# Designs tried in a protein design chat: VH-VL binders against DNA-3-methyladenine glycosylase 1 (mag1). Part 16

Target 1, 206 residues: DNA-3-methyladenine glycosylase 1 (mag1), of Schizosaccharomyces pombe (q92383)
Amino acid sequence: TKAEIHLSGLDENWKRLVKLVGNYRPNRSMEKKEPYEELIRAVASQQLHSKAANAIFNRFKSISNNGQFPTPEEIRDMDFEIMRACGFSARKIDSLKSIAEATISGLIPTKEEAERLSNEELIERLTQIKGIGRWTVEMLLIFSLNRDDVMPADDLSIRNGYRYLHRLPKIPTKMYVLKHSEICAPFRTAAAWYLWKTSKLADYTK
Key: E = the ipSAE of ESMFold2; O = the ipSAE of OpenDDE; V2 = 0.75 times the mean of E and O plus 0.25 times the DockQ between their complexes.

## First folded at step 10 (VH-VL; framework fv_dusigitumab)

Design C04 (from C01 with heavy chain E57Y, light chain S97D; at its last look DockQ between E and O 0.29; V2 from the best seeds 0.00; counts 0 for: pae E 8.2 > 2)
Fold by OpenDDE, look of step 10:
Structure C04 (fold): chain C 206 residues (1-206), chain A 124 residues (1-124), chain B 111 residues (1-111)
Amino acid sequence: as target 1 above (206 residues)
Amino acid sequence: QVQLVQSGAEVKKPGASVKVSCKASGYTFTSYDINWVRQATGQGLEWMGWMNPNSGYTGYAQKFQGRVTMTRNTSISTAYMELSSLRSEDTAVYYCARGEYDFWSGTDYGMDVWGQGTTVTVSS
Amino acid sequence: QSVLTQPPSVSAAPGQKVTISCSGSSSNIGNDYVSWYQQLPGTAPKLLIYDNNKRPSGIPDRFSGSKSGTSATLGITGLQTGDEADYYCGTWDDSLDAGWVFGGGTKLTVL
């Protein structure tokens, strides 16, 4: 792929990493999910085992009247007890309500609108919502909107990836990642993918 | 070689606490969950809980909530399970087991690496 | 007692085929992937099957897994004396008290 060629051409470290990990195989969503749905998934996943998070999310999806994912209006008006029964904490319920309100007000765009907004515009817009940080938006950009040039520099695994890539004695800072990942453009998402895979490599050391 | 090595056998009195260690090697410690499973003599497997070595987050089986604490020291790739208020019924072999964790896919590939087990005997 | 139900024991002669069943509910086997574990006498469990029907590296193709509805099955063909062990099914239970659950275990005896 163009991304693999670009990254492999950057330097010997990237060339080696691409070779070790292999072909770029991004997990891209083919389903048209609305941004608010993905944000809800992100909130649901916080501080939980992935299986538990998925279970809660699936229960939440199933409570809708028409078999679709609950609408923002439905979430806004949903009983606290119903949401608790799905397995959400009180804190997460508040976040879900905030996401619903933000969607209704238009702060959280539709999928269609989101496709027309830049990465930075979405980050600036969505991080205004309580409980939604830059990292969450970046995950949305990568996995929901299929953006090709996103580097989640604040991600611990990404930072550890650069520790591995550059053979650093300590985990680098977010700023270090941002600086050194500039050359990965316009394929920073692919770069991130490879960095996430570093922990699976045989010669990876903590 | 990927392996989990547990601490040695323990003999405790009722009411005491026991802390079992599980040292990981041959893989990235923070990239996999650690599960704890015990087995009484002649009995089946009983899941106690999980711990994410990266975040330190835990989830315990309801039966052990308030009595079990799972922790880790990432600098030495070691997980710990502490069980308090020990009873005779807690006599068992305790295992740590690695679970593959994929945050994005939400997939757990089972417990693919097991420690050798730690025998804990609770007797007056 | 166990959330998942297994037969207490099965037996067969060398070279034969055996199956071990594992029954659960919609909150566990019905919603998640099943794993199987082999435990030889005096040893720790070993992952035998994951994701319903996949074998880890090193597990021979004599071992197979399947899942249908709320039930799972472990198949062992070409039974060998070394297969004599306890076998456990396991999966994730999607209850509010979410966690791993195991079957009661099946003792396989090679006659």
Scores: ipSAE 0.467, ipTM 0.787, lowest interface PAE 1.2, mean pLDDT 93
Fold by ESMFold2, look of step 10:
Structure C04 (fold): chain C 206 residues (1-206), chain A 124 residues (1-124), chain B 111 residues (1-111)
Amino acid sequence: as target 1 above (206 residues)
Amino acid sequence: QVQLVQSGAEVKKPGASVKVSCKASGYTFTSYDINWVRQATGQGLEWMGWMNPNSGYTGYAQKFQGRVTMTRNTSISTAYMELSSLRSEDTAVYYCARGEYDFWSGTDYGMDVWGQGTTVTVSS
Amino acid sequence: QSVLTQPPSVSAAPGQKVTISCSGSSSNIGNDYVSWYQQLPGTAPKLLIYDNNKRPSGIPDRFSGSKSGTSATLGITGLQTGDEADYYCGTWDDSLDAGWVFGGGTKLTVL
């Protein structure tokens, strides 16, 4: 792809990482889903190992017996203990309720509406919602809206990815990531994907 | 090169506990889950639970909840499974297995590396 | 105990093709990825298929996997005597008792 070629050409560190990880294969499972569904998926994954996060999200998806993801109205009216049983903390349940209310009111756009908004417009608009930070909106941009140039600079796995990539003695700051990922434009989403994959490399802790 | 090497066979009395070790090599121990699966003679595979070696977070199958404890020592890349209140039906081969679901890529790699198994015999 | 149903046995002649079914529900196969394991006599299980239909390196292409709805299928072509083994499907079950589940196993006999 254009992204793999661009990243491989930046320096020897990026060239090595692209070779070790292989072809860019982003997760497209949320590509056709409404924004509130991805925001809930992102909330489920906050501060959790990916397997635990996926388990919580999948349990939540299966609450409805009609095979459909719960609607915003169903979430608004859902009993606390049902959501707790999926594995959500009380704070995450509050966030899910806020997402539901914001979807009903129109603050969280439909997929079609969101496709017409810029990354920054969506970030500014959606971070007003309780429990929704910049990272959560960046997940929406990457996984649901397929935006090509998003760097979740404060994501711990991304910051650790730069520690690996640049052989740093400690996990770098958000600002370090923002600065050093600028050369990855306009393919910062692919760069983020490669950085997320670093934890699977044999010498990751080295 | 990726390996899981388990501790040796054990014979236990009913009511005792057993602790099986699983030493990982050839990969970053803290980046993959460890599952524990057992198999009684002539029976199928039975999942007991999983453990995240980085955080220590565990999830146990309901059947074993309250009797099983899964732990690790990251400094020696070793996972442990302890089963208490043993009875004859616990006689089985116990396996550790490495697993991964990559949420960001959407790939489920399954249980791709298995230990050789540890035979636990519970007899009076 | 598992809700994944496999036939207890299947057989065919050397060189033939067999399929092994694995039936589940919306809480497991319908919503999650299926993997298949081969267990030769006296050995640990070995991953044959992951992510519904992908082969790890070293697994020959005569092994294949597929998934449709709440069912999965392992296909084996060009049967060899060395394929005599137990075969298990496995997946994550998202139900109230969430966890990994295996099918009961299928004994393949090459006659």
Scores: ipSAE 0.012, ipTM 0.577, lowest interface PAE 8.2, mean pLDDT 86
ESMFold2 (binder alone), look of step 10: mean pLDDT 91; pTM 0.942

Design C05 (from C01 with heavy chain S31D D33Y N35H; at its last look DockQ between E and O 0.46; V2 from the best seeds 0.00; counts 0 for: pae E 10.9 > 2)
Fold by ESMFold2, look of step 10:
Structure C05 (fold): chain C 206 residues (1-206), chain A 124 residues (1-124), chain B 111 residues (1-111)
Amino acid sequence: as target 1 above (206 residues)
Amino acid sequence: QVQLVQSGAEVKKPGASVKVSCKASGYTFTDYYIHWVRQATGQGLEWMGWMNPNSGETGYAQKFQGRVTMTRNTSISTAYMELSSLRSEDTAVYYCARGEYDFWSGTDYGMDVWGQGTTVTVSS
Amino acid sequence: QSVLTQPPSVSAAPGQKVTISCSGSSSNIGNDYVSWYQQLPGTAPKLLIYDNNKRPSGIPDRFSGSKSGTSATLGITGLQTGDEADYYCGTWDDSLSAGWVFGGGTKLTVL
């Protein structure tokens, strides 16, 4: 693939990483979902490094009897205690309600509309929403909108990936990741995927 | 070296509370969640819950909901588990253990580092 | 009656092979990764296998793990007297009362 060839050609560290991890095979489970659905999945994952995020999100998906993801109107009108029972914190519940209202008002675009907007336009627009930071929008760009050149520089697993890749003594900062990932353009999403995979490598240390 | 060091043994009467500490060293405390697991003499392992040291969020096993509180103090890299309304059947060794599930890669590291255990005895 | 079912004991002679089963359901083993723990007498548990079949650094390759459907298996070859311990499987259960679950444990005796 074009991304694998580009990354393998950057330096010996990237060449080794691509060889060890293997073919680029991104998770596409949210590819056809509306933006508000992915934003909710990303909120469920905020500050959570456990399988609890998946369990919370799966319980939330199961609220509707017809097997469909809850609509923005259903979320707007949903009782606080129902959302607490799924495992959402009060702050996350506020964010879900904000996502619902923003979807109804049109601030959060449909998938079709979002595909016409640039990464930066979406980041600027959507970070206005309470509880939605840049990382959350980057998850939307990667997993729902399939954008090729996104580097979630604040992501803990990405930062640990660079610690491994460059043999750093400590986890690097967001700024380190931003600077050193410039050479990965225009395939920074694939670069992120490889960095996320470093934790599976035999010589990985925490 | 990565390690978890727990507070010493406790003897309590029924109806009291106990608070066990778990001090982390050798890694960034806020990067991993903490599980609490107990084991009565001659019995198997019983999961009590987890706590995310970064946010303070918790998830408790249904059996302990309403009786257990898990907290932390990030400035001293220490997790705490408090169990209230103690009964004689709460007599056990209580372990803390760290763990991580990498949501993006799908890697489950399990509970890779365990404390030495804290014996709590509840007797009348 | 644990959510994850293990045989209460297994035994074999030094140098032999044993397997320890762990039976669960679609809400746990069928949908999530399995880890295995060794508990030597008088000690805290130690992670032996993670991610169904991966070994932490320092665990010899005579320990192996596998998963099929809603069942997982720990395999131990070349048994040594030092392997005499209790062995637990563990995984996440994503039912409505979501949380971590352990098997009831298997006592391995090396005759």
Scores: ipSAE 0.005, ipTM 0.497, lowest interface PAE 10.9, mean pLDDT 86
Fold by OpenDDE, look of step 10:
Structure C05 (fold): chain C 206 residues (1-206), chain A 124 residues (1-124), chain B 111 residues (1-111)
Amino acid sequence: as target 1 above (206 residues)
Amino acid sequence: QVQLVQSGAEVKKPGASVKVSCKASGYTFTDYYIHWVRQATGQGLEWMGWMNPNSGETGYAQKFQGRVTMTRNTSISTAYMELSSLRSEDTAVYYCARGEYDFWSGTDYGMDVWGQGTTVTVSS
Amino acid sequence: QSVLTQPPSVSAAPGQKVTISCSGSSSNIGNDYVSWYQQLPGTAPKLLIYDNNKRPSGIPDRFSGSKSGTSATLGITGLQTGDEADYYCGTWDDSLSAGWVFGGGTKLTVL
């Protein structure tokens, strides 16, 4: 792919990483999910095992009127205790309510609208919502909107990826990642993918 | 050396609570999940739940919901499992174990480090 | 009663090969990586295989793992007396009550 060729051509470290990991196989979203749903999933999944998060979402769906992911209005009006019973923490429930309100007000765009907005516009717009940081939006950009040039520099796995890539004695800062990932443009998402894969390599050490 | 060291054997009456500790060493405590698994005499392994030492978040097996509490003290790299309303069926060896899960790949690396186990006996 | 099903026991002579099966469903083995654990008598379990077929450092290559569909298999070649132990398979289950699940365990006897 163009991304593989670009990354492999950057330097010997990237060339080696691309070779070790192999072909670029991004998890592209084919399902048309609305941004508010993806944001809720992202927030709900924070600091939680993904399988546990999935169970919570399944319970969440089961209490909806049509067995689908609850609408923003349903979430807005949902009883706190019902949401707690699904497995959400009080903090996350507050965030979910905020996301629902933001969706109803139009602050959180529809999928169609989101596709017409730049990465920077979406980041600026969505980070206004309580509980949604830049990293969360970047995850949306990558996994829901299939943007090709996103580097989630604040991600711990990404930072550890650069620790591996550059053979650093300590985990680098977000700023280090931002600086050194500029050359990965316009394929920073692919770069992030490879960095996330570093922990799977045989010579990876924490 | 990476290891988990658990607290000593406990003898409890029915209805009481027990709190087992698990001290980690040789690695960054907050980088790995802690699982709790018990095993009754002559029986198989039974998973109780997991705890994220970084955030303190937990997930419990349905069987133990409302009766188990998993906590940690990061300053001393120690995890705790408290089981309340003890009954004779809770008599078992209780293990803590280190676990790792990669969120992005969906890969579980298994429980690669185990404590030595803590025997909990519940009898009247 | 265990979510994953294992044979209660297997036996073989030293030097021979044994296999231990682990059967599950689409919500567990069919959807996640399988780990295997060895438990010697009176000791804590030890991770033997992870990610279906990978060995942690220190585990001999005579131990192998495989997965197909909703089933997993542990293979032990060149059986030694020291291999006499209980073996457990395990994985994550994606049911409404998501969590780790173990097999019932298999007792391996070296004849």
Scores: ipSAE 0.043, ipTM 0.666, lowest interface PAE 2.8, mean pLDDT 91
ESMFold2 (binder alone), look of step 10: mean pLDDT 90; pTM 0.935

Design C06 (from C01 with heavy chain S55Y, light chain L96Y; at its last look DockQ between E and O 0.46; V2 from the best seeds 0.00; counts 0 for: pae E 6.0 > 2)
Fold by OpenDDE, look of step 10:
Structure C06 (fold): chain C 206 residues (1-206), chain A 124 residues (1-124), chain B 111 residues (1-111)
Amino acid sequence: as target 1 above (206 residues)
Amino acid sequence: QVQLVQSGAEVKKPGASVKVSCKASGYTFTSYDINWVRQATGQGLEWMGWMNPNYGETGYAQKFQGRVTMTRNTSISTAYMELSSLRSEDTAVYYCARGEYDFWSGTDYGMDVWGQGTTVTVSS
Amino acid sequence: QSVLTQPPSVSAAPGQKVTISCSGSSSNIGNDYVSWYQQLPGTAPKLLIYDNNKRPSGIPDRFSGSKSGTSATLGITGLQTGDEADYYCGTWDDSYSAGWVFGGGTKLTVL
């Protein structure tokens, strides 16, 4: 792919990483989900193991009587105990309620509207919502809106990825990641993907 | 070479406990889950639970909740499964298996590396 | 007793094609990716297929997987004597007691 070629051409470190990890396989689902659904997924995944997060999220998805993902109105009106039963913390429930309200008010756009907004516009707009930080929006950009040039610099795994990539003695800062990932443009999402994979490599060390 | 090496065979009395070890090598131990699966003689595979070596997070099958404990020692890349209140029905070969699930892609990579198995015999 | 249902046995001659079915429900196969495992006599299981239809490195392309609805199928073409083994399907069940579930296993005999 163009992304693989670009990254492999940056320097020997990237070339090696691309080779070790292999082919770029982005999450490109044909299923179009609304931004509020993806934000909920992102919130659900915070500070949890993948299996646990997935279980909670799937339980939540199945709450609706019609078999569809709960609507913003349904989430707004959903009982606290039902949400707790899914496995959400009180903090995350508060975030979910905020996401629902923001969707109802139009602050969180529809998928169609979101497609017309830039990364920066979405970040600025959505981070106004309680419990939604830049990282959460970046996850939306990558996994829901399929934006190709996003670097989640605040992500600990990404930072550790650069620790690995550049053989650093300590985890680099967000600013370090932002600075050194500029050359990955316009394929910073692919770069992030490879960085996320570094922890799976045999020679990876904490 | 990526591999999981388990501890040796165990013979236990009913009511006792058994602790099986699973040592990982050839990969980053904390980056993959460890699953435990057992198989009685002539029977199928039975999943017992998973453990995330990174923080020690666990999830157990309902059947074994309260009786199984999965732990790890990251310094030696070793996972442990302890089963208490042993019964004759617990006689089986116990396997550890590496697993991975990508939440964002939704991809389940299955259990791609298995230990050689540990035979646990429970008899009076 | 197994959450996923497999035929207890299948058989075919060398060179032939066999299929092994695996049926589940909306909470497991209908909701998650299926993996297949081969277990040769006296050995640990080996991953054959993951993500419904993907092969790990080293698995021949004569092994294939597919999924439709709440069912999955393992296909083996060009059957060899060395394929005689037990085969298990597995997937994640997203019920409140979430975890891996396996089929009962299928014994493949090469005639």
Scores: ipSAE 0.279, ipTM 0.737, lowest interface PAE 2.0, mean pLDDT 92
Fold by ESMFold2, look of step 10:
Structure C06 (fold): chain C 206 residues (1-206), chain A 124 residues (1-124), chain B 111 residues (1-111)
Amino acid sequence: as target 1 above (206 residues)
Amino acid sequence: QVQLVQSGAEVKKPGASVKVSCKASGYTFTSYDINWVRQATGQGLEWMGWMNPNYGETGYAQKFQGRVTMTRNTSISTAYMELSSLRSEDTAVYYCARGEYDFWSGTDYGMDVWGQGTTVTVSS
Amino acid sequence: QSVLTQPPSVSAAPGQKVTISCSGSSSNIGNDYVSWYQQLPGTAPKLLIYDNNKRPSGIPDRFSGSKSGTSATLGITGLQTGDEADYYCGTWDDSYSAGWVFGGGTKLTVL
């Protein structure tokens, strides 16, 4: 794995982290899915416990009788009460409706179209959508589009990962993460994955 | 050697409270939920709630809301469950159990490690 | 109401196979992953199956799990007297009072 070799060769801190965590094994469950589907999964996950967020997303997937994820047109026309019953907040429902409209209009590209767009172009375009911030687009880049060089620098787990990696006394800022992750290019997605995994290490809180 | 070790048996009078401890070892305590599950004699398993040790977030089963408090001390990797206003029907074995859905792997591990159980007897 | 339904008991002779059913609803088994637990007399429950059909390390492959629609099934082949236990299915229920739910348990007797 090119990412594991690159990261473990950066310095002793990265070498130790790659050894402790083990093989790079990212979640590929959304790899074949359309961008609007991952954007909805990311919205469901905002500010919510992982198990609860997954439950909301699974309920939403089950709304269509055919077992397929709801189409943008189905979401556009979906009753507020149905979406509330899945567990979405009113604000998240507004975001889902905005995602549906943006998908129908072509502002949110198809998977095929998105594969030809740069990370920066997608971030710039998609953050114009109400309720869609940079973090949400970074989740799309990582999980649906399989982009190799994405660092969600303001993510609390990533920032805490650098606290662990560099043995810092406090959780570092976004700017610290941006600067110190430059050496991880072109494999910053794998670097982020390892930083997320630091929470599994026995000495994480110490 | 992932394990959960619980405090010893308790005998309580109706109206009192009980606090059961659950000490974790062999894994990063703050990275996994702790569930509390009880079982009265001859009865099935009854989920009481979960607690995430990292920030102390909790979710309680509706039946226990207002009577249960789940806490932790991360410096000693220990979870606690306190049940107040005890009744005779609260007589049961109380278990702590580790669990999590792993977003990064996409796997639901269920409750993969259980404590040995703590018998709480509520009698007049 | 959102209680998972299991048969109260099943029995079979050593060497035979048994299945234990677990019926739920769209708010639990239909939407979420099922786990199975074995509870030997006088002991804590032990995880037997997770993620619908996966075995933890140390669980022999004569134990299996499956899920279809709103129902799940635990299969045990090559039945042994040491398999006498209570068996529980469990899953997350996403009704308005979200939380874990368990089946009522199935007592397996090896005759």
Scores: ipSAE 0.065, ipTM 0.593, lowest interface PAE 6.0, mean pLDDT 87
ESMFold2 (binder alone), look of step 10: mean pLDDT 91; pTM 0.939

